# VH-VL binders against TATA-box-binding protein (tbp): the designs that were tried, part 8

Target 1, 182 residues: TATA-box-binding protein (tbp), of Cenarchaeum symbiosum (o74045)
Amino acid sequence: MLDPRTRPRVVNVVSTSDLVQRVSAKKMAAMPCCMYDEAVYGGRCGYIKTPGMQGRVTVFISGKMISVGARSVRASFGQLHEARLHLVRNGAAGDCKIRPVVRNIVATVDAGRNVPIDRISSRMPGAVYDPGSFPGMILKGLDSCSFLVFASGKMVIAGAKSPDELRRSSFDLLTRLNNAGA
Key: E = the ipSAE of ESMFold2; O = the ipSAE of ESMFold2 at other seeds; V2 = 0.75 times the mean of E and O plus 0.25 times the DockQ between their complexes.

## First folded at step 4 (VH-VL)

Design f12 (from d5 with heavy chain G100E, light chain E55Q; framework fv_disitamab; at its last look DockQ between E and O 0.05; V2 from the best seeds 0.00; counts 0 for: pae O 10.2 > 2, placed apart)
Fold by ESMFold2 at other seeds, look of step 5:
Structure f12 (fold): chain C 182 residues (1-182), chain A 117 residues (1-117), chain B 105 residues (1-105)
Amino acid sequence: as target 1 above (182 residues)
Amino acid sequence: EVQLVQSGAEVKKPGATVKISCKVSGYTFTDYYIHWVQQAPGKGLEWMGRVDPESGETYYNQKFKDKATITADKSTDTAYMELSSLRSEDTAVYFCARWEYSDFDYWGQGTLVTVSS
Amino acid sequence: DIQMTQSPSSVSASVGDRVTITCKASQDISNYVAWYQQKPGKAPKLLIYAASSLQSGVPSRFSGSGSGTDFTLTISSLQPEDFATYYCQQFYSLTFGGGTKVEIK
């Protein structure tokens, strides 16, 4: 049996925040660590990537921001806070406080062995498995989560909104696989 | 248990090169940046640079960009820092530390490098 | 770079005293400050992150406060094991304060 308490490994967190103000496109175009291209989204955003970021932050002139590529919630929120400070220091935005929100956590789970998805997919409600088209079994979670399960025992969890939801979803996935005969 | 274990103390002559290792355990090596910090005898802490073990990308404090070379080996879960053209002012304790974003939550025990004539 | 000015450079105090250490940033850094303790011959140890969040396993007598440019670390009742040097650090350009040596009489 699979160990339902296997810890998922976070590979990407998407978070957002709002500066609640317009951001100067002219200032973004001129500041370091920022790429602005008028051809991208009609010239309505720039991308900030500083040496401290693994991912990047998209900044819209509306003041909306999206953080991608961080490997933890703490790091994802940190990218948003760093982008805010960078904008303020370079005069692209006024002094402000932001309140980041997690939008999506993607994580992997490794069973450490093969999983017989050929056999068990018929026992799992809502499972989609078409190996001629895609080698993995696709499952819908109860909340916003979705699961990919591969015969190798590699699994992907996407759509979690918090670390606690991710942990519960991982436990539920592994328990459901065990109940189906994995 | 998260651990960062550094190689032992070194005594070097001026002009030599030293390579310090930092082996990690208790977590997935590629999930966190590894940074290096210098502490000269009786002095404070100074950031030197960092590596992303996933990609191998580095970033350096300008003061150290011509002195230090930082690398990571995913196959052994080990980060390295090489110091070249050593001078007496490079005598210090060198720490590796784990970073994802906001703080150094785990540190190596430090490696004393002594440069003497 | 954002400079962190830490004060005092040293303090001599008795067991049971309240000790307060300050850091000033050269510009607004919100709450992105960490505090470290370093004992002689040892690596620094994280105490506080995000200005006021206590790291797991750190005694509750340690606390942090501040936002913007002015930050404090407080030890509410100094213990013999708290003899150490304390450093603040800002996360944007990774500069440390100059350190505060706490000596127990």
Scores: ipSAE 0.007, ipTM 0.556, lowest interface PAE 10.2, mean pLDDT 88
Fold by ESMFold2, look of step 5:
Structure f12 (fold): chain C 182 residues (1-182), chain A 117 residues (1-117), chain B 105 residues (1-105)
Amino acid sequence: as target 1 above (182 residues)
Amino acid sequence: EVQLVQSGAEVKKPGATVKISCKVSGYTFTDYYIHWVQQAPGKGLEWMGRVDPESGETYYNQKFKDKATITADKSTDTAYMELSSLRSEDTAVYFCARWEYSDFDYWGQGTLVTVSS
Amino acid sequence: DIQMTQSPSSVSASVGDRVTITCKASQDISNYVAWYQQKPGKAPKLLIYAASSLQSGVPSRFSGSGSGTDFTLTISSLQPEDFATYYCQQFYSLTFGGGTKVEIK
């Protein structure tokens, strides 16, 4: 019997924000902790990675920003705020307030044991399992989530837009696996 | 309707302190920066500084960093600017204004501070 | 800091005249310019943002143009209520132009 309360471990959060202004390419090229190269994406973006960031922030000349590689929503939003401050302090952007938005949360769940996906997939409506093509069972979850379940008992939840949605989806996944005989 | 309502005119002696209030209504106070702008008699507009009402973070024009202290009180939806060690050169109208990412879209009515002995 | 040089400093004009006011920035600021109108004893009022976008409720006789370093505010047919001082402002360091007083000829 799997524990439906098993806490999912977040491995990546993607978040975005908009500075609502163009960003100076010249200033970005001169900034510390910023990598900008006209040969990359035609000079349309650079990225900021400070020593404290788990991931990085991509900054587009249009003012759009994408945070990737953080392991929590708080850290993901923190990367966007830090990038904003860095741009403003170095004159690449005017002083502004941003409103970060979560785009995707990817998390893992580990059952700590094998899961008999070869036997239970036929008991789960909508499950896709073809081990010759892909070793995991694919399931649709609640709202925007999808699941991958491997025979090792390792599982992936992707597409959540909030920590609450992630928790509900994890509970749903593990409950459905139990009901199918896992 | 967005409104910024400032406290009334003040007459002060040199060396005194004055605290001007800017009470906000018609929108969520913590969503926008509040800036302060000086206009000396017969002169143009000069930016002084701003506060983020959400975090309390401030950013000042270097000219005013030792003169002005800008704060926000989330419980009353009110921004404040305190001017210390007043001199006759500080005689001016002081405006608060809401920052809409690229411009000041709403302004307070202004507060005249007169410094005379 | 970015300087905004506003010209002329004053304009004498009659009702119905076309009035043009210019601002020049000391460096490229794209379209991040705002224009304000201020009447004596009153707060400034936003007219134009992003160089050319009319603020809600502003009469269409007001228009803005320009990008880079050179910007203009145009009043196509001056009305009695348009006699005022006009200011440009750049976004990055929040410097205002020196103002242009539009007076009755």
Scores: ipSAE 0.013, ipTM 0.570, lowest interface PAE 8.5, mean pLDDT 89
Fold by ESMFold2-Fast, scan of step 4:
Structure f12 (fold): chain C 182 residues (1-182), chain A 117 residues (1-117), chain B 105 residues (1-105)
Amino acid sequence: as target 1 above (182 residues)
Amino acid sequence: EVQLVQSGAEVKKPGATVKISCKVSGYTFTDYYIHWVQQAPGKGLEWMGRVDPESGETYYNQKFKDKATITADKSTDTAYMELSSLRSEDTAVYFCARWEYSDFDYWGQGTLVTVSS
Amino acid sequence: DIQMTQSPSSVSASVGDRVTITCKASQDISNYVAWYQQKPGKAPKLLIYAASSLQSGVPSRFSGSGSGTDFTLTISSLQPEDFATYYCQQFYSLTFGGGTKVEIK
């Protein structure tokens, strides 16, 4: 029996925010900790990575920002706030309060043993498993989540919009695998 | 209604410290930045810095970073600005003001700080 | 930092006059300009935001225009309560113009 209370390990949080103003490409190009190249992505965005960021923030000249690579919601939101302040300090944007939104949480779960996906996939409603195209079993979860389950017992949960949704979806996944004979 | 109410006028000796308060009401304190603006006698407005009451994050005008300390207390819905090592040049009216994005839509009434012997 | 140059420093006017105040930014700031009115002994009051948007409760005789580097505040028919000092402010580095004192002629 898989332990349905096995804690998922968050590996990536994607969050977004909007500065509600245009960002100066010219000033962004001159900023430390910022990579801006007119040839990259049509000159529409730059990438900010300050010391201490787990990941990075993509800043669009429209004022939209995307935080990637952080391993918690707090860290992902922190990256957006740091990017905003870095832009402001360098005169690339006016100071403003932002309201970050979680777009996607990706987590891994390790069963600690093999999962017989070749045997149980036919017993799981909605499961997609075609080892000729992809070695993992694909499942849809509760809310916005989707699951990848590998024979090794490694699993990926993607699409959660909050830590609570992630926790509920992880429990659901492990329970469904047990009910199918994992 | 939205109000920002500042502490009363202060008269200080050179070298002293002063702490000015700005108590807000009529809205959620943590939803807006509180900025501080200095106006020397007969002169214009000069931005000093701000605090995010939600996070405690501060951002200062470089001119004031070693003179002013800006803080916020969520338990009392009050922002503060402390001025250290006062000189006669610090004599001014100090305003707090509310900012989220585009402008200072509400201002405190101002606090006159006079530095004299 | 972005500098805001305001002109004139003062203007003498009579009730009913049209008054124009200009503000020039040292670089392109789009429409990110606000205008404030300050009466002696009082806090500034917001009149115009986003260069041309009239703040709620502000009389329609006040209007703002401009974009990029050149901005104007206009008072179409000056009233007794309009004698005050006016300030422009830009959004990016929060610098104020030097102010324009509108004085009784």
Scores: ipSAE 0.450, ipTM 0.768, lowest interface PAE 3.0, mean pLDDT 91
ESMFold2 (binder alone), look of step 5: mean pLDDT 92; pTM 0.931

Design f13 (from d5 with light chain A50D E55Q; framework fv_disitamab)
Fold by ESMFold2-Fast, scan of step 4:
Structure f13 (fold): chain C 182 residues (1-182), chain A 117 residues (1-117), chain B 105 residues (1-105)
Amino acid sequence: as target 1 above (182 residues)
Amino acid sequence: EVQLVQSGAEVKKPGATVKISCKVSGYTFTDYYIHWVQQAPGKGLEWMGRVDPESGETYYNQKFKDKATITADKSTDTAYMELSSLRSEDTAVYFCARWGYSDFDYWGQGTLVTVSS
Amino acid sequence: DIQMTQSPSSVSASVGDRVTITCKASQDISNYVAWYQQKPGKAPKLLIYDASSLQSGVPSRFSGSGSGTDFTLTISSLQPEDFATYYCQQFYSLTFGGGTKVEIK
C-alpha cells in the first residue's frame, strides 16, 4: 500500500504581482541582468535574472510580473521583490510595495516502487492512459490540480495554488491509487 | 487620525552621530513605507531613502547611502534615521513621510539638525 | 535619475490672480507626478497626485494637468492662504522640482 503521507518535492513555483504602474521599456533595455528586445513580441515585456535567482521574472510594460523557476514559495516571492527593487534602482519603475500571489506549484512524488498503471487505469474514474501515445496515466485532482503517474512509481502534481492544497492533493492522489489496487 | 511625530531639534558638533525618530499612529505601521527627506536652510526637498517596516528592506538615494542609516522598530511603531560623521553641510530640517501609493500623503513635522562648533 | 525642472523659481501675484507653475521631466514619466504645498516652517502638504487627481480636502481652485514630460499646476483664483512654495515630484526616482515660491506683490 502506498503511504499517503509521502511528502512531495516542489520543483517549480509560479507567482505573480502587479506594480500598478507602467514600466519604462527604454530603461529595461539598458539595465544589467535584464533581457529586453523591442523587436520581440511587440516590446511588451523584459526578463530579469539576477545572480541570486533560481529562475527569472517576466516584467510587462503594464507593470505585471511573473516569477518562474523557483523551488519554493519563499524563493518565488523573493524573485518578485528582487525584480521590483532592480527596476526601482535603475529608474525603470517607481518604488512601491507589492503583494505576491502563488499561481501554480509543480511537485514530484516518488512511490519508491512500481505502480501498475496498466492494470488500475481502467478502475479509476476519469483516468486517461494510452501507452501508444504517452507512457503515463493522467488524472484530475482537487480544485485545479492534475496528476501524471508513471509505471516506475514517479508522479507529478501540477496546478496547486498553495502548499496546503499541494499536501491535500498529494494525499488524494496516493489514496486514490491505493483504492484502485496500487 | 494618521499622525507622524518626530523627535525634537538637535545641535551636534562636527564628527558626531545623530538619530532621529518618527513615531506613527492611526494606521498599520507595516502596511506603508516610511521615507526620509532632507531640506537644507532656504533650499528645496531632497529624497534620502526609505524603509519597509514589515521586512526591514531599505532603499537609499546614492548621495546619502554612506551617510544615513534608516531603520524601523515594529514593536514601537517607530522609524529611525541616523546620520554619521556629521558635517556643516548636514545642517537641515529632516522630514519623515508615509508613501501612500505614488506620493507622500502624510508628513512628520520635521526635525532641525544643526551642526556647529 | 530623472531631472525635474520647475519654472518659474518665484512669482509675484495678487489675490484673485490665476497662477500657473510648470514642471518638465527629462524623460517620459506618463502621469506619475505629485504636487506639494509648503508654507514657511511647516511640512509639505500633498495637493495633487497622478498629475491631475485632487487630494481629499484640497480646494477645487487647485488643478493639475499634463502627461509625458510637461506638467502644470494651476491656482485659478489665488487666496491669501495660497502664498507658499510649491514642489512637483516624480515617481520613478523620487526627485523633486526646485520649487516655485508664490509671493504677494
Scores: ipSAE 0.378, ipTM 0.745, lowest interface PAE 3.3, mean pLDDT 91

Design f16 (from d5 with light chain E55Q F91Y S93D; framework fv_disitamab)
Fold by ESMFold2-Fast, scan of step 4:
Structure f16 (fold): chain C 182 residues (1-182), chain A 117 residues (1-117), chain B 105 residues (1-105)
Amino acid sequence: as target 1 above (182 residues)
Amino acid sequence: EVQLVQSGAEVKKPGATVKISCKVSGYTFTDYYIHWVQQAPGKGLEWMGRVDPESGETYYNQKFKDKATITADKSTDTAYMELSSLRSEDTAVYFCARWGYSDFDYWGQGTLVTVSS
Amino acid sequence: DIQMTQSPSSVSASVGDRVTITCKASQDISNYVAWYQQKPGKAPKLLIYAASSLQSGVPSRFSGSGSGTDFTLTISSLQPEDFATYYCQQYYDLTFGGGTKVEIK
């Protein structure tokens, strides 16, 4: 039986925050580590990537920010705080406090053994498995999560909104696979 | 149509063993787990365990692991649940149920087991 | 083990009444809740899965709502055949709530 408490490895976190103030497009255009082009998205956003960021932060002139490409919630929130500090130090935004929110976590789980998706996919109503087009089995979660399961035992979980939800969704996925005969 | 049909009521003495059956029809027996649920008189539902009819693998609620033995016979499309060392506290209706995607979509009619001296 | 606390234990109602039953999980279970109806001497019947999805063949007067830890089953206009005991269940440990008996007033 698969161990339902196998720890998932986070590979991408999307989080957001709001500066609750307009950001100066002119000052973003002049900032180091910031890409702003009025022709891109109608001039509505810029992209900040400092040397320490795993990913980047999209900053909208409305004050909304989106952090992508970080490999943990801590790193994703860190990117938002770094972007806020960078904007403030360059005079593109006034000093402010932000409250980051997780929007999506993508993680991988490795069962450490093969999973018989050929056999168990027929026992899982709603499972999509067509090896001629894609080698993995696709499962929809009952909420925002979705799952990819490969015969190798490697799995992808997408759509979690907190680390706790990720752990519970991972537990759910592995339990469903066990219930189907994995 | 999908049906799960259980064996009839049993009356047993304390210390005895009882084995109840759940015969399925209307689908491929090996494609779904069969679970067992206990309901004591006037009480609610309590999950006991399940079997994979294809492999024979079982998984139990810790409370029942030393009391219940769940098996499946592919040749007769029948799941079984055996209760050993019966006590008065084991008096209950026992249901078998098919686990679908994430729910018990079909149930047996229930088997009353009465343990009395 | 995730505990499911169901309330009320019983409710007396008349045909045509709106009946609301609640279920509280001891920890966040997302929307992994099913609701079952059980009549005396019979097996449970699935009504709602994934907190809010109506099972095929179940009358539209039944509805489910909630997410996280707090869940509700609603019967919008009680019919004579709806007098029964109702149970919630979570999917992780397969734990059932204690049941709510809906009886005639």
Scores: ipSAE 0.000, ipTM 0.413, lowest interface PAE 24.0, mean pLDDT 86

Design f18 (from d5 with light chain Y92W L94Y; framework fv_disitamab)
Fold by ESMFold2-Fast, scan of step 4:
Structure f18 (fold): chain C 182 residues (1-182), chain A 117 residues (1-117), chain B 105 residues (1-105)
Amino acid sequence: as target 1 above (182 residues)
Amino acid sequence: EVQLVQSGAEVKKPGATVKISCKVSGYTFTDYYIHWVQQAPGKGLEWMGRVDPESGETYYNQKFKDKATITADKSTDTAYMELSSLRSEDTAVYFCARWGYSDFDYWGQGTLVTVSS
Amino acid sequence: DIQMTQSPSSVSASVGDRVTITCKASQDISNYVAWYQQKPGKAPKLLIYAASSLESGVPSRFSGSGSGTDFTLTISSLQPEDFATYYCQQFWSYTFGGGTKVEIK
């Protein structure tokens, strides 16, 4: 029996925000901590990464920003706030308040033992398991959340939009596996 | 409905300190910046600075950086602006305003501060 | 520091007149401009945001235009309640124009 209250480990958070104004490509190109190449993606974006960031922020000249590579919602939102501060301080954008939104949380769960996916996949509604193409069992969870379950007991949860959804989806996944005989 | 209600008029002596409040209602206080704007008698509007009620982060007009201190109290949904070392030229109406990400969509009614001997 | 130069400082007009107010930024600010109306003893009221977008509840006789450095507020047919002072503002660094007083002729 798997413990459905096992805490997932967050490995990547994607969050976005909008400056609601255009960003100066010229000023962005001159900023320390920013990589801007006019030849890349038609000059539509730059990348901000400071030494303290776990990941980086993509800044589009439209004002849209994407934070990737952080291992918590707090850190992902922190990257967006830090990118905004650098843009404002360097005159690449006017002062603005941003409202970060979580777009995707990816987490791992380790059952600590093998999971008999060969046996249980046929008993799980919506499961896709074709070992000749991919070694994991694919399941759909709550809303847009999805699961990958490997015979080793390693699992991936992707598509969560909040920490609460991640917690509920993890509980749901482990409960479904137990009900199927894992 | 959305309202920004400021504290009443103040009369102060030169050298004194004054603290003006701006109490908000009808929306989530932490979702919007609160700005402060000065208007001297018979003159135009001059931006002073703003606070993010969620983080406490401030951003000031350099002219007012050493004169004004802007704060916010999440527990009472109130923003504050404190003026120190008052002089006669600080006599003005002070407005708080909510920044709706491209404009000031709601304003307080204004607070008259008079500095005289 | 971005300067906003507003003209004229005052204009004398009659009910039914077309009134045009201009605002010039010292550098390119795209469409990051708002226009406000202020009546004596009252707080300013938002009229136009993003250079040309009419605020909800504002009469259609008010319109804004421009981008980059040159911006215009137009009142197509002045009404008695429109006698007021008007201000442009940029949100790149929150600078107001000097104001335009629209006075009875």
Scores: ipSAE 0.040, ipTM 0.598, lowest interface PAE 6.7, mean pLDDT 89

Design f19 (from d5 with light chain E55Q S93D L94Y; framework fv_disitamab)
Fold by ESMFold2-Fast, scan of step 4:
Structure f19 (fold): chain C 182 residues (1-182), chain A 117 residues (1-117), chain B 105 residues (1-105)
Amino acid sequence: as target 1 above (182 residues)
Amino acid sequence: EVQLVQSGAEVKKPGATVKISCKVSGYTFTDYYIHWVQQAPGKGLEWMGRVDPESGETYYNQKFKDKATITADKSTDTAYMELSSLRSEDTAVYFCARWGYSDFDYWGQGTLVTVSS
Amino acid sequence: DIQMTQSPSSVSASVGDRVTITCKASQDISNYVAWYQQKPGKAPKLLIYAASSLQSGVPSRFSGSGSGTDFTLTISSLQPEDFATYYCQQFYDYTFGGGTKVEIK
């Protein structure tokens, strides 16, 4: 029996925030730690990556920001705050307090043993398993989450909107696998 | 209701230090920046700097960076500004103000600091 | 630093007059201008934000306009309580204009 309380390991958090102001493309192009390519997305965004960031922040000239590649909600929000400060210090944006929002959490769960997906996939409603096209079993959660389950026992949970949703979805996944005979 | 209440008037000698407080109520202290603005007698408004009460992060007008130290205490919902090495030209009314999204929507009543020998 | 040039420095007006105050930014600041009223011995009070949006509780005789570098505050029919000093302020580095004192004629 898989332990449904096994803690997922967060591997990526996508969060967003809005500066509620337009950002200077001209100043982004001149900033250190900022890559601005006017051929990318019609010149509507730049990418900020300071040395302390696990990932990076996409900054749109509309003022929208997207943080990717951080391995916790705290780190993802930290990237947005750092990007905001970097823009302000370089005169690309006016000083403002931002309100980050989690958009997507991706996590892995390791069962610590093989999972017989070839045997149980036919007993799981909504499961998609076609080893000729993709080696994992694809499942849809009750919430916004989706699941990938590999025969090795490695699993991926994507689409969680909060740490609490991630915890509930992980519990749901492992319980469904147990009920199918995993 | 939202209120910013500042400490009372101060009279100091040249070379002294003064610390002004700004106690907030009626909203969550950590949700908004608190800024400080100087107004010399008979003169206009000049921005000095601000603090994020949530993180302690500060951002200063370069003119005041070596003069003012801005802090916040989350346990008492109070922002502070300390002025060091006071000179007669530091005589002014000092205001704290809450930064909304693009403007100063609420202001303290002001604190008069007089520097005289 | 973005400079805000405010004019006039003072204006003498009578009750019922239309008063216009202008602010010019040294570079494009979009619509990120606020206007404040300050009475003697008092803290400033927000009148207008985002160049043209009237703050809650402010009388409709106050209006703001402009974008880019040129901004105006208009008082359509001056009242006795409107004699005060008015300041514009921009958002990018918090620079205030020099102020306009509206004095009774």
Scores: ipSAE 0.027, ipTM 0.581, lowest interface PAE 6.5, mean pLDDT 89

Design f20 (from d5 with light chain N31D A50Y E55Q; framework fv_disitamab)
Fold by ESMFold2-Fast, scan of step 4:
Structure f20 (fold): chain C 182 residues (1-182), chain A 117 residues (1-117), chain B 105 residues (1-105)
Amino acid sequence: as target 1 above (182 residues)
Amino acid sequence: EVQLVQSGAEVKKPGATVKISCKVSGYTFTDYYIHWVQQAPGKGLEWMGRVDPESGETYYNQKFKDKATITADKSTDTAYMELSSLRSEDTAVYFCARWGYSDFDYWGQGTLVTVSS
Amino acid sequence: DIQMTQSPSSVSASVGDRVTITCKASQDISDYVAWYQQKPGKAPKLLIYYASSLQSGVPSRFSGSGSGTDFTLTISSLQPEDFATYYCQQFYSLTFGGGTKVEIK
């Protein structure tokens, strides 16, 4: 029996924020830790990655920002705040208060043993399993979440909008697998 | 009604410290930055710095970073600015102001600090 | 830092006159300019934001224009209550212009 309290490992958080102002493309092009290429997206964005960031922040000249590659909500929000300060200190943006929003959390769960997806997929309503096309079993979860379950016992949970939703969806996934005979 | 109410006028000796308060009402204190602006007698406005009441993050004008300390107390909806090692050049009216997204939309009434011997 | 050069330093005008105050930024600041009115002994009051947007409650005789580096505040049909000093301010490094004192009559 799988332990439904097994903690998922967050591997990627996508969050966004809006500076509610235009950002200077010219200043971004000159900033340290910023990659700006006029040919990319028609010159509409730059990428900020400081040494302390787990991932990076895409900054649009419209003022919208996207944080990717962080392994926690706190780190993802921290990347947006750091990008804002970096822009302000380099004269690319005026100082402003931002309100980050989580868009997507992706996490992995390891059952620590094989899961008999060949056997249990037929017992799980809504499961999609076609090993000739993709080696994992695909399931829909709570709210916006989706699950990939591999025979190895490795699993992916995608689409969570909060850590609480992630925890609930992980519990739900492992409970469903147990009820199907995993 | 949105209001920013500052503490009263102060008269200090050179070398002293003064702490000015700015109590806000009529909105959620943590939703907006509070900035401080200096106006010397007969002179124009000069930005000093700001605090984010939610996080405590501060950002200063380089000219004032060693002179002013800006803080906020969420439990009392009050921002503070402390001036240290006062000199005659610090004689001025000090304003707190709320930062909207692009401007100072509400201001305190000002606090006159006079430094003299 | 971005410098804001404001002109004139003072102007004396009659009630009903049109008054124009200008600000020049040392570099392109798009439309990120605000204008404030300060009456003697009082706190500044926001008049215009984003170069041309009129703040709620401000009389329509006040208007702002400009973009890039050159900005103007216009007061049409000047009133006695318009005696004040006017300041422009830019958004990026929060610098103010030197002020323009408008004295009626």
Scores: ipSAE 0.144, ipTM 0.670, lowest interface PAE 4.7, mean pLDDT 90

